VHH binders against q9y6x5. Designs and how they scored, part 52

Target 1, 379 residues: q9y6x5
Amino acid sequence: LPPKLLLVSFDGFRADYLKNYEFPHLQNFIKEGVLVEHVKNVFITKTFPNHYSIVTGLYEESHGIVANSMYDAVTKKHFSDSNDKDPFWWNEAVPIWVTNQLQENRSSAAAMWPGTDVPIHDTISSYFMNYNSSVSFEERLNNITMWLNNSNPPVTFATLYWEEPDASGHKYGPEDKENMSRVLKKIDDLIGDLVQRLKMLGLWENLNVIITSDHGMTQCSQDRLINLDSCIDHSYYTLIDLSPVAAILPKINRTEVYNKLKNCSPHMNVYLKEDIPNRFYYQHNDRIQPIILVADEGWTIVLNESSQKLGDHGYDNSLPSMHPFLAAHGPAFHKGYKHSTINIVDIYPMMCHILGLKPHPNNGTFGHTKCLLVDQWCI

## First folded at step 1 (VHH)

Design f18 (framework vhh_8dlx_2)
Fold by ESMFold2-Fast, scan of step 1:
Structure f18 (fold): chain B 379 residues (1-379), chain A 124 residues (1-124)
Amino acid sequence: as target 1 above (379 residues)
Amino acid sequence: EVQLVESGGGVVQPGRSLRLSCAASGFTFSNYGMHWVRQAPGKGLEWIGNIHYSGSTFYNPSLKSLVTISRDDSTNTLYLQMNSLRAEDTAIYYCAAEGYRDYYSWEDTPLDYWGKGTLVTVSS
């Protein structure tokens, strides 16, 4: 039978949470599988961009989901939320569920993963749920497991997305040990429920399961605000995205806007699009605005108001606080193996290998994940 | 239980300012974009503006110079500051919450939760 893969994301699961809190169910999962301690995500370190990078193996400038809020200068379209189902935003790449359905006459299933409720290149996930944050983890899991067991053609690739610990990370901040301990224990219990459900349904022994996340979380403070209104008037620009990466569309000469912003704060870097550091791979797309502001870790860009967010993400992808982890279990993976670091774009070619799919050209390096896999030679 | 409770309405003289509040409970307020919407007697809903969970604001162009929207996530409170009130501003004012995503357009995004509204009457 063809190999099967379930890809699970817990949004905003910072890698070092694993060292600071107890995860008995996740540790049992890892004991008979693999752990990658840090996954270096793509810039900007936000939900939509990184979730799409996981399933395409591409940098944001290449797959076109460059932020959670976007403006396309060529077509003059705005993208602002998960209910924007215009395929235009998603069509610059081919996600793995589309490749899975087109190459081998297989089915895909999705519970809330970003992009799965959108027809991309005229192909939508065979089974999917329209995004709705009020749908419980249990209902998402029930649908995914039903589709894994009862589909023809068989579901070989399935995705499951959960909004925590990101929501609580924003509300309480990652340094609130009391509240974060409660939230993370609930997530570990959900992992236990997932494993138990797969075992009860006879799926566990033959299913490859990846548990990962899109980014981490860093502590913010009312003492670390950058007031954009103190440096530039709203009449000079249109704001496409605010914090911690501000996307600025000038209404006047770009150089004049840049000069007003350049010295606004010692805790913010201001870039003309062509001056964005090459290491970010965040330049070559019409949805990247003419001026980008990048706040230092833990600093929040505001418009003459306070920000009550105690945690945030979107910062420089070299920061360990922005890194998630990856754990995996199944017939494709070694048992009890620990690996230090991979790039988030490396997940896509690894998943293609597991499923026997030919990957589309991508920015991942299969060699980085070889040591995780039983069918590959590794020291 | 999700609740949005508007307050600060009442009878106000023309030309004066008024600040409305919306107290939120039963959900993670800091993860929701928030909106102000009004309905004048015998008319349809008119969108006033929104504030993303990031703090970014977007206003109805016809109202932009007259209103300011702000939020205090530590108290789960949304605010609408209105200046130079006119008889035409007489309406029931609602606060409403959207999901966990940033957005710039009210027309493209459905709202998840609504308050019961607070009446503002601009009259001598």
Scores: ipSAE 0.000, ipTM 0.176, lowest interface PAE 14.3, mean pLDDT 87

Design f19 (framework vhh_8dlx_2)
Fold by OpenDDE, second read of step 2:
Structure f19 (fold): chain B 379 residues (1-379), chain A 124 residues (1-124)
Amino acid sequence: as target 1 above (379 residues)
Amino acid sequence: EVQLVESGGGVVQPGRSLRLSCAASGFTFSSYAMHWVRQAPGKGLEWIGNIYYSGSTFYNPSLKSLVTISRDDSTNTLYLQMNSLRAEDTAIYYCAREKYWGRYDESTYYFQHWGKGTLVTVSS
């Protein structure tokens, strides 16, 4: 049988949740599979960029989804979660579901994974759901597993996306034990449902399943605010993306804008585009604005009328609070193996290997995941 | 003993509607999710849809517009309403019960109980 892979993302599942909360179903999943305790994601640590990095193996500057909110100065186009359907934004890379689907006797399926409801390089997943946050996990799960089970050509790659625990993390903050316990319990139950559904359909033994996330969540506070209005008049710039990494499009001289912002707060680093640290791999794309502001962990960049979140993400990708986890189960994976860390871009070449796909050029390192795979030599 | 008995099958003309029934016994029907599955001649099993304890339904997207699943817990009966039948809908239709209620199943096989099926033939 051709290899099959289901990639599941629970948005905003912070890695250390596994240590601080109980996950009976997920732990059972891990027990019979593998766990990567920490996945270093890409900067900025936001939803669209990181999900696209998972399926392309590319840093943000390379795949072109550099934020949840983007602006292209040449075309004057805007990208946002409510305006993400233009292939213009996605076509700078080739996601794995496209690569997979272009193979003979293979098809891809998707349940609301970012970018899957958009024709990329004139190719859209054979089976997909238009993004709708109101659609239940059960419905998404039912569709994706049905496609995995009954499709011709067979679905060999599928994605499943769920918005929790990110939404709740934003609402309650990751340190709210009472509310987050409830939320994470539900997530674990959904994982149970996933496993049960796969077993019901006879897919469990032959399907490779990866459960991961795009980023973590850090605790925010009303006491940790950076008000840009105190430093610069809003008429001097356009805000393309706000917190915790603000993208600034100057309306006046860039240097002047920079000088007004550079000392705005000791808890915020201000970078000209050309001075963005190399370690972020966040420089070589026209969609990155001339100035970016990077708040320290737990600090929120605000304007006078900004709403507050108790949790947020998007911060430095070296912060443990921003890191998700990866768990996997299936014929390709060992059983009962734990690994400390990988880079999020490493997932792509691994998935390509599992599926027998030739990967596009990417930033991942296959060697980092070899120990997870039964057919590889683990040195 | 768990028993599932499908009925309502037969020969129907294209474009017509048909309602299948599945009589359940030997277990607390209201506590279990139920499924419809069919098998066309020479083809594999095709999942049609399911109904959960709560009454929530989910369908094969390819069939969603043509089928409705319901249940009557008072009579321990599962229903499959099919509309606008086509020749391609010719198959043996089975009802199936999930293995457990209200608990996580670690077994590799979750469809524990099947009916014997009822034949639906759509022909002019």
Scores: ipSAE 0.000, ipTM 0.250, lowest interface PAE 12.4, mean pLDDT 92
Fold by ESMFold2-Fast, scan of step 1:
Order: sequence, then structure tokens, then C-alpha cells
Structure f19 (fold): chain B 379 residues (1-379), chain A 124 residues (1-124)
Amino acid sequence: as target 1 above (379 residues)
Amino acid sequence: EVQLVESGGGVVQPGRSLRLSCAASGFTFSSYAMHWVRQAPGKGLEWIGNIYYSGSTFYNPSLKSLVTISRDDSTNTLYLQMNSLRAEDTAIYYCAREKYWGRYDESTYYFQHWGKGTLVTVSS
């Protein structure tokens, strides 16, 4: 029978939460599996870009989901609606569920992972749920486990997405120990429910399970605002994305807009597209705007308004506060092994190996994850 | 097309309670997070709190014991319940719709549409 993999994301799960809070269920999962203590995500450190990088192994400039809000300068299309299902935005890469369905003629299942409710290269996840934040974790889990047990062709790749702790990280900030403790305990209980459900259904022993996240969270404040309206009039540009990475489309000469912005705040870096640091791998795509503003950690870019967010992400991917973790359990993984760091793009070729799929060209390095796997030498 | 209409303001005595309403039209109300913001005479805007489309609420910590935000998606109505009103609560109260950029990340939210406001005066 073919190997099976369930990929679970808890949005916004900062790596150091594991050191500052107790996770008895996650700890039991890790003791019989593997832990990567932090994962270096791609820039920008946002939900849509990083979730698509996990399943394609590509930097954002290569897979085309460069932000949660986008404008394509060549086609003049806008991606700014939460329900935009235009395949155009997703077609610059081939996610693992598409490869799984086409290369091996197997089924995929999805509970709300970004992109799984969109036909990509004319292929949609075999089983999927349309995005709806009101659907409980239990209902998502029930659908995934039903599809893993009752599908023909068999479901060999399944994904499960949950919005917490990101939503609460934004509301309370990661430094609110009382509220974050409550939220993280609830997540640990959901991990316990996940393991127990898989055991009850006879899936646990033969299923590979990865628990990871797309980014972390950092503390924000009303004392750390950058008012863009104090530096430049709205008539000079179109705003494509705001904070903490602002995407600016000039209505006048690009150099004139740049000159109005470059000295706006000591807590913001202003880049012409060709000057964006090479280490970001955030330059070679028509959806990356001519001017990008990058706020310093904990600073929020605003348009003459207060920000209600006490936590945020999207910042420089070198920041430890932006890093998630990865834990995994199953027949493909060692037991009780800890690894310090991998790149988020390394997850894709590892998953392809586990599933027996030929990966599309990607930015990951299989060697970085081979020590997690029982069938590999890492000496 | 998008309209937000606040009501329920007026003159109230200190220590009393007041409930404000905001009637929303021209959009799918149940899909948006909604906010209450106030502005005291001669001062800047002060954020009171919000309610997400899921029903979850978050409040300004300085006001959290004094206010409750709720919504009725069947009538497209947002509510602000205020208790133990003080003279410093005198302000124009606005409801606002949050613009959501993307489907999975609350960090992309900002205020897009505002009502005209309703005046609350707390005086003896």
C-alpha cells in the first residue's frame, strides 16, 4: 500500500512558544517522533506565501503568491478579496497535491490549506473544504480522517489548516501570557484529539504526520506606528499591501515616490525592487511592486489610523520571532530525534521523498532533512 | 453602496448604561469584522473594540470591563453596550467595517468604511 502523509498547520505558531508553555500532547508526539526546533520561513513571513512555499518548495518570487494582497503589473489583475479563486494566482507552481494526483494517480484531501479550493493546472484537491473560518477543528479533522479511510483512489496526501494561534496572537500579542496560555493549551488539546482520533480509526501506526506552521508572531504597540500619510500623498501611488511590508505602485515617476519615502521613518527600510536584498529571494516576479517598504520588527505601517493589532508578522525572515517549528511522527521518521534548523522550502522535497513522488524543480535541499528519516544516512 | 448607520446616542446621567446600534447595508455583514471607535471633543480617535465574523471579541484594555460588543447577523446589526458611564465617555461613537486583505491572515485588516457617528453626552 502506498505511504500516507497528513500535513497539519497551526497558523502563527512561533517556535519559542514550545519553550515558554507546556504542551503535554505535543511533547508525547515529539518523544516518539522528531522535532525541528525552528524553521526559517520565506520572505514575506505571511500566511498565503509561506503555506504555498511549504507545498511547492519554492521562494515566493518563484511560486507567485508573493503576499496576501497582490497586483500583477502585466495582466492588471488584483488579488485582494478573501474569496478570489482565480487559478491565475496559483499557476506559477505545482503544489504537492497536484503532483500526487497526476504522477501517481492517487487522491489528495484538504481541510482549508491555502490553494486547495482552487483548480491549479486544471487539478483541484480530490476532496476539499471551501474556506470557512467558522468550521470547527473537529469537523475538519472528521472530514480528513473519513477521506483517509474511505477513498478510491486512496488518499495518500492530506492537509489540515487551523487559524490559531495566529488570530489570538494578533488580538492579544505574543507577550500576553494569560491569554496566550489559554489559546496554546487549547491547541495542545486539539493535537491530543488528533492523535486519539487517528489511533481510534487504526490510522496512527501507518500514517506519517507533520505538524508545522507558516510563521511566528511579534509584539506590536501603539507607540510603534509609521504613518505613511505623513510622508506621501495618496495621489502619488496605489497601495497594494500595507503592513509590515508595504507594496507601492507609483502613479508618478518611481524615483520621485522613492525620494518621498526613503527618509519617512528610521524604523522602515525603503527598497526599489532591484535593491531588495538578495537574501530575501523577493525580486523576480511581476507581482512584486516597484517599491517595497519593510518595517522593523514590532513596527506597524498605518494610513493616519491607529492599529488594533497587538501582534503581527510579515517581518524579516531572519528574525527568530518569525520562525515556526516542525514536529513529525510516523513510519518514515526517527523517534526522539531533535534537529536545530531547516528552511521552510526543504519540507517539500522531504514530503515528495516520503510519498515516492518526483519533485518539481525547487529551492529546497533534501540533505537538510534526511537526518529526520529512517531510510536515510546523515553522516 | 456600503452604508453604516449608528443610533442610540443622546444625553445620559453618569453611572447609567447605554446601548448603541449600527445598521449595516450594501455588503455581506456576516463576512466582516466590525469595530467601535470614539472621538471625544477636541481629541483624537480612540479604538473601543472589535467583533470578528466568528463572534470573538477583543477590547481596548482600558475599557474592557465597561463595554460589550455583540452582533446580530440575521438583522445586519452591530451593538455596543456601555455600563457605568463617566463624563470622559462623552464622544461621537462610530462603527467601522474592517477591510480584510486575504482569507487566512487577520494581520491584513484595516478600517475601510465608517458611519457618520452618534453623539453620546454624559452629564448630570
Scores: ipSAE 0.012, ipTM 0.219, lowest interface PAE 8.6, mean pLDDT 88

Design f2 (framework vhh_8dlx_2)
Fold by ESMFold2-Fast, scan of step 1:
Structure f2 (fold): chain B 379 residues (1-379), chain A 125 residues (1-125)
Amino acid sequence: as target 1 above (379 residues)
Amino acid sequence: EVQLVESGGGVVQPGRSLRLSCAASGFTFDDYAMHWVRQAPGKGLEWIGNIYHSGSTFYNPSLKSLVTISRDDSTNTLYLQMNSLRAEDTAIYYCAKGPRYVYKSGWTYSAMDVWGKGTLVTVSS
């Protein structure tokens, strides 16, 4: 019988929330499992890119989901003009659910993880829910647990995605202790519901469960705005993505656009594509625009408008505020082990190992996660 | 069930102003980004702008000086104020809901998971 894995994401769950708020249910999960305190995500620190990096083990330049809004210079397709179900955007990598279905007689199940309602390399998750933000956590959990227990061929890989605490992080900001405490308590209660459901169904002791997130959150302010219209007239470029990483497609000479932008704000770095720092691994893809603007932490790029946004992400992936955590429980994992840091791309080869799958070539390093696993030697 | 219903369209003279409304139901309105999109006769879809749950607005640069988007979370209503209307502003105007977790900036149809039926605005003398 093959091993089983459930991968759960709570969007925008900043790692240091674990130290600043109380999570009784999550702490009980960790006590009997493992905790990675910081996961260094990929740049840009956005939802779609990082969720796809978790399931492919690839940097954004390699898997092709380089932002939440994209333009492909070769095909002239615009992500915001196409349905996110267009396979074109997702076909530059093979996510783990596709590998799971193709290498063995196995099924995958998905409750709204980005990409799972799309046929990728002509393969869609065996069981899936079309993305709909109005569907409750309870309904997502009911479907996933039903599919884990009642499928032939057996569901061996399942995913569950939830939009909080990201939505509330944007609305209130991470420094709003009263509102964030309320939101994070609700998430902890959902984790309690998840564990209880798995125990009631007899799954808990034999299922590997990973709880993680794609990025963190930082405090923004109306006092920290970069007005792009003060730098350059909108007629000179097409805006592909705005904040905190602006993707600029010049309508005129690239050098002229760059010169208008490069000294506009002390709180924004302006890069020609070839000058983007190598440490970002954000350069070698046709969907990365000729000019990228990167705002400093907590700064918002705007178009001659006020911003009431109190929290955001997308910033430099070296920033601790952008880092999520990873917690895991199950027969593959040690009990009571704490680890400091892994890279988000390391999750994919670890999951392939747990499931007995041969990973596609990837940017992760299995050695970084071996100390979490009972069947591995850790010095 | 999630529903978006636009209203306020009609025939308006060039140079005048018009305010469109969009009534939302079936979801927690104040948690979602909302968009306005239009389609002129015989043309493709044109994104007008969006407003995030925080109240921050982003506009199509080609339309920024002509429109204002606002929201009233207490009544679950989205608004589009249009000024200095031209014959070329004749279009069907749609409101659309974006996914909560995907705050795509600039111009994004792929973030819009529910659309209203649209309201026709005709600018003619």
Scores: ipSAE 0.000, ipTM 0.191, lowest interface PAE 13.7, mean pLDDT 87

Design f20 (framework vhh_8dlx_2)
Fold by ESMFold2-Fast, scan of step 1:
Structure f20 (fold): chain B 379 residues (1-379), chain A 124 residues (1-124)
Amino acid sequence: as target 1 above (379 residues)
Amino acid sequence: EVQLVESGGGVVQPGRSLRLSCAASGFTFDDYAMHWVRQAPGKGLEWIGNIYHSGSTFYNPSLKSLVTISRDDSTNTLYLQMNSLRAEDTAIYYCTRPYKGYYRDSWSKAMDYWGKGTLVTVSS
């Protein structure tokens, strides 16, 4: 029988929430599994880019989902998270569910993971739900567990995505202990429901389960705004993405736009595309705009207006506030093992190993995750 | 009300071709990427392929050489052309519309709307 893996994402689950709040159900999960305390995500630290990095093992410049709002200068196409799901945007990489279906006679199942409702390289998950934020976690879980138990060829890879605590993190900010405590307790209860459902269905002992996230969250404030309209007139550029990483497409000479922006705020770095720091791995894609603005942690770029967001993400991926965690349980994983840090791109080759799949070329390093696995030497 | 009505199924000999139709009503058909899904006796659901409003098509790689999906937005009709039919193609074929509203149904309704299906039996 082929091994099975369920990959679960709680969007915007900042790693240090684990130390500042109680998670009895998650703690029980970790006690008999593994915990990676910090996952260093890819730049920019946004939902669509990092979810696609988890399932491809690639930096954003390589997989092509470089932001939640994108413009492709070659084809003149526009993308936002509210637009129709054109496969064009996703076809620069091969996600694990495609590899799972193509290399072996196996099925994949998906409950709303970004990209799973889009055919990629002529392949869509064997079972999937179209994205709808109104669908409950329980309904997503019911579908995933039904597909894991009632499929031929068997579902060997399944994904489950949940929008919290990201939505509440934006609304309240991560420092609102009263509201975040309530939200995080509900998430822990959902983890308890997940484990209980898997046990009741006889899946728990033979299923590998990974619980992770795409990024963290940092506190924002009305006192930390960068008004872009104070730097440059809007007639000089087209804005492709705003905050905290602004993607600028000049309507005039690029150097003139750069000169108007470069010293506008002490809380924002301005980069010509070729000057973006190499450590970001955010240069080599036509969807990365000629000028990129990167706000300092907790600063919001606005257009002559106040911001309603009390929390945000997208910032420098070296910031601990941007890091999620990874917890896992199942026959592939050690029990009671803690690991400090992995890169988010390392998750893909690890998952390929667990499923017995040959990974596509990727930016992950299998050696970084091997200490989590029972069939590997930790050296 | 949304309705999807499949037609064109029946008994067909191996090696023959068959064209299935799906008549859609009660919604703006050209706003949706439409899908074909099948279920063989005693098996799970298998995705066949889809077609976007633009006419772009994507297929299950195991079926790509054997099927063609097309649409006629002027008549709100989705088509599945199947060639070189095999015994393994015996299944109930469903026309499906992707979910956009709140989903409250079972796992069999991961798509927003399903037709009742049309049975294709490949036998000599």
Scores: ipSAE 0.000, ipTM 0.130, lowest interface PAE 17.7, mean pLDDT 87

Design f21 (framework vhh_8dlx_2)
Fold by ESMFold2-Fast, scan of step 1:
Parts: structure tokens; sequence; C-alpha cells
Structure f21 (fold): chain B 379 residues (1-379), chain A 124 residues (1-124)
């Protein structure tokens, strides 16, 4: 039987939710599988960048999805102002479903994972759903399980994306225990539904399942706003991305724009591109703008207006509030093993190993995940 | 150039129904989600709901029982049906084009084009 892997993402699932709320279905999954308590994501800690890092094993400067809103200075293209199905934005890396399809007559299936409805290097996921937020988790699961069970050539890699708890984390903030409790219980019920469906279809025993997320969530407030309009006039720059990491394209001399911004707020760091901290791995790409503003945790950058977000992400990836977790179950994984921390870029080479694929060059380290796997010596 | 033109506003008595229209041009209407947003006098913007290009609708929970959003892709027109109007529904109603294809994982509806709005006044 060829090895099979289902990769599931619940967007914005902060790691410490596992310690503060009850997850009976997820805990049963973990009891017979593995848990990584913290996954250190890539900077910036946003949805598109981190989802693409999971499936490529690359930092954002290397895979090219450097933000949810981007401008490419060489081609003068805008991302988020145009259809994000333009392959141009995704072609700086080779995601795992493309590699999977190019080896040993294998198929891939996707329910809305970022990039899976885009032809990347002239290869699109064999089965996919165009992104539509109105499509239920059950419908996404039904399609994935049908494709896993009934495909020729066999589907060996499948992905499933769900927008919660991120949407509710933004709306209510992660400190709203009453509302977050309801949302997280519903997610746990969906995990229960997923396991039950796989068992009923005879897929559970031979399928590797990874449940993870792209980032966490931190509490925001109307008392923690940085008004960019108080520091610099709009005539001096073009705004490519705003909060909590602002991407500034100067219309005048870069040094003049920098000097107007550098003392704007004690709760925001201002970087010329070449001065961005090396630890972010966020410098070597034409889509990273000449000046980057990084707000402190829980601070929101605004343009003379209020923000309705009570939770946000995108902040420094060293912050535990920005970290997701990883849980996994299946024939490749140990049972009842708990691991403290891996890097989000480490997931890709681990998945390649499970599927028997030769990984493309990447920033992950297979050694960091070897203790999760039954076929590896962990000393 | 994207253009959105709202119509159908005016003075209406409490308890009555009203249908607003939004005529869209300058883009392939059938490929984009559309939103209705309102602003009452002296208040901030309130999101009413949206309709995806597939026809699926999502509403502000506080308004769900009172409104219906629909679209006609053959005429590039968006509609907002409002029932049982109250004085508190007095507002300028805006049609907004959803930003280019984006995941909802970063919650905050981003509208890249707005109309000038149409005023609805609910008074006896």
Amino acid sequence: as target 1 above (379 residues)
Amino acid sequence: EVQLVESGGGVVQPGRSLRLSCAASGFTFSNYGMHWVRQAPGKGLEWIGNIHYSGSTFYNPSLKSLVTISRDDSTNTLYLQMNSLRAEDTAIYYCAKDSEYRYLGDWEPYFDSWGKGTLVTVSS
C-alpha cells in the first residue's frame, strides 16, 4: 500500500489554547499519536506566508509569499489587488503536492489550502476545490475522503484548510474565554468528525494525519494604536501592507522617509530593508519593501482611524502567542510521544520522508522531527 | 475603472420593506464577492452581509432575520432586501466590492471599491 498523508490546518490555532481549554477528541488523537507543543513559525506570522512555508520548507524570503499583501518592485505587480491565482506569486518554490505528482504516478488532493488552486510550475493539484469560505468543513472532508478512497492513480497527499479559530480570534480576541470556548469546542467536534469519517471509510489505520496551524493570536485594544498619519504624509510613500507589519515604498528619498518614521512610536520598530534582523530571515526578496515597520505585540498600526480587531497576528515569530502546535497520528508516527518545539519549515522534509519523496532544497532540518517517526533512531 | 452605483434609497415608513440595488461596472462582476455596509448618522460603519460569487450569503447575526442579499450576474446587479424597517435602520447604505480573492483567515473584510451610498430614512 503506498504511504498516504492528510495535512489539516485550523487557521490561527494558538498553541496555549491546548492548555487552557478542553479538547477530548484532539486529546484522544494525541494519546495514540504525537504532539509538538510549539511550532516556531516564520516571519511575518501571517496566513499565506506560513501556509506556504509548511508545504515548501522555506523561509518567506525564499518562497516569495512574503505577506498577505505584496508588491513586486521588478514586475510592478500587486498581490491582493489582483487575483492571487497568478502563478507568478507562487513560482519561487515547489510545494510538496507538485513534487508528489511528479514522482511515481502519484496524485494530490486539496480542500482549499493556500496555493492548491494555482498552477505552480505548470502543475496544479490533481483534485482541488476553488477557495470558497462558505463551503462547510463537512463538504471539504467529504471531497477529500472520496478522493483518498477512489482515485486512480492513488491520492497519496491531501490537504484540508479551515478558517477557524482565526476568524473568531480576530473578532473576539483570544482572551474572551466565553466566545473562544464555544469556537474551540466546535473545532474539537470537527476533529472528532474527521476521525470518525476516516474510520467508517476504512482509511484510518493506513493514513498518516497531521493536524497543525500557521500561527497563533494576541489580544489587541483601542488603547494600543499607532497612527501612522501623525508621523508622515501620504504624499511621501505608497503603503503596500499596514498592520502589524507595515511595508513602505518611498516616493521620495528612502533616508528622508526613514527619518520621518524612526521616532514615530516607542511601540514600533522601523527598519531599512538591509537592517532587518537576520533572525527573521526576511530580507532577500524583491517583494520585501525598502522600509518595514514592525509593531510590538498587541499594537495596531492605523491611518487616523480605529481598528475593530480584538485579536491579531503577524508579530515577531519569537513570541509564544504567535506559535501554533502540531499533532499527528498514523503508521509513520510514534504513539503517546510529546515533543517541545520544532520550526515550521521542518514539517516539509518530514512529510517528504513519510511519502518517500526527494525534497527540494529547503530550510528545514529533518533531525528536528526524527523523534516523532517510528522508522528513525531517536537517541 | 471599477464603478459601483447604489439606488433605491429614500424615505420609508416604519414596518415597511425596501429593496436597494447596486449597479456594477468595470470588472467581471461574476468573479467577485459583494458586500453591503451601512453608516447611521454619527456612528461608525456596520457590516450588513456579503454574497460570494457562488451565491452563498453571510450576514451580520444581529441583522440576519431582517435582510436578504442577492445578485443577478446577467445584469451585474447586487440587491439588499430589507424587511420590517425601524427608525434605527436610518443610514447611508454602501455597496462594496470584495478585495481580490483572499482567505478569511485574516479577518477584516477588505473592500477595494465603494459606491457613494444611498440614504435610507425610516420615519413616520
Scores: ipSAE 0.012, ipTM 0.262, lowest interface PAE 8.5, mean pLDDT 88

Design f22 (framework vhh_8dlx_2)
Fold by ESMFold2-Fast, scan of step 1:
Structure f22 (fold): chain B 379 residues (1-379), chain A 124 residues (1-124)
Amino acid sequence: as target 1 above (379 residues)
Amino acid sequence: EVQLVESGGGVVQPGRSLRLSCAASGFTFSSYAMHWVRQAPGKGLEWIGNIYYSGSTFYNPSLKSLVTISRDDSTNTLYLQMNSLRAEDTAIYYCARDELYWLESGDYTSFDYWGKGTLVTVSS
């Protein structure tokens, strides 16, 4: 039987939650598998960009999903949160489920992973669910396990996405220990359900399972707001994305807009596109706007109003608060091994290796993940 | 179909109180966060506040002392209680449903369903 892989994402699962809360089910998973304590995600540290980086191995400037809200200067198209179904936005890369279906006689299955309900290069997962936040984790898991067990050609790659703990992280903030402990206990129970279901169906011993996330979460406050309206009038620009990374499309001369913004707040860095730090790998794409504003950790950019978010992400990817973790179990992985750090783009070439797929050119380094794998030399 | 219908607007004298209602239908109301937004004549949209499915509320700090948002999940109704009304509170008041939360949008243009609004005129 060919190798099989289930990739699971719990949105917004900050790495240090593992140290501050108890996860008995996840701990048992890790004991018989591997843990990467920190995954350095890509900038901007947002859901759509990082989920697409996991499955392509590319920086955002290369795969084209550069934010959750985008404008393409060449085609004049707008990407809104309600209009993510246009293949145009996703076609700058080839995600792993597409490659999996095009190599040998293989199927892919998807439960809600960003991009999986969109035909990319005219290819959509063999089995998928249209995105609907109201669909329970149990229903997503039931569909994925049914497809893994009862498909011809066999499902060799499957994805499962869950919106928590991100939604609660935004609502309560990561420092609300009472509410976050309840949410994280529920996540741990869902991990227990997942393992139990796979064992009951005879899938557990032969399936590789990766549990990861796209980003972390940091505490915000109504005392840490940057009012953009105090800096510049709306008549001078079009706002493409707001917080914590604002994407500014000037209606007048770019230099004049930059000069109005550059000293507006001590808690925000203002960059002309060509001056964006090289370490972000966030420059070489037409969907990256002429001026980018980057708020300091815990600061929210607003338009003369309050913010309802008590937690947020999108900040500098060097911040530990923005880092998720990766745990994995299965025949490809060592048992009881802990690794300190990998880059989120490293996940893609590792997954290609496990599945026996030829990876598309990517920004990941296979050497960074080799110590996790039983068939690799780790000196 | 999803429908939001605001009611309770009208002409009211300064210093008085008013309660607006929003009747929701076509979806599981108890599972969604809901918002109140207003637009004064010749002005842009102003966010008033929201209420999560849990009952937790967040308000615009400029309005926090003057408004209370509540919900009755048994009747699928959202409420906005306004006290000490001023001429500046004259506006069309909208209720709105939160968008799909995995898309990470909470701005005024990102709500997936809006009511048609109810006009509140504060004048003597």
Scores: ipSAE 0.000, ipTM 0.164, lowest interface PAE 16.5, mean pLDDT 88

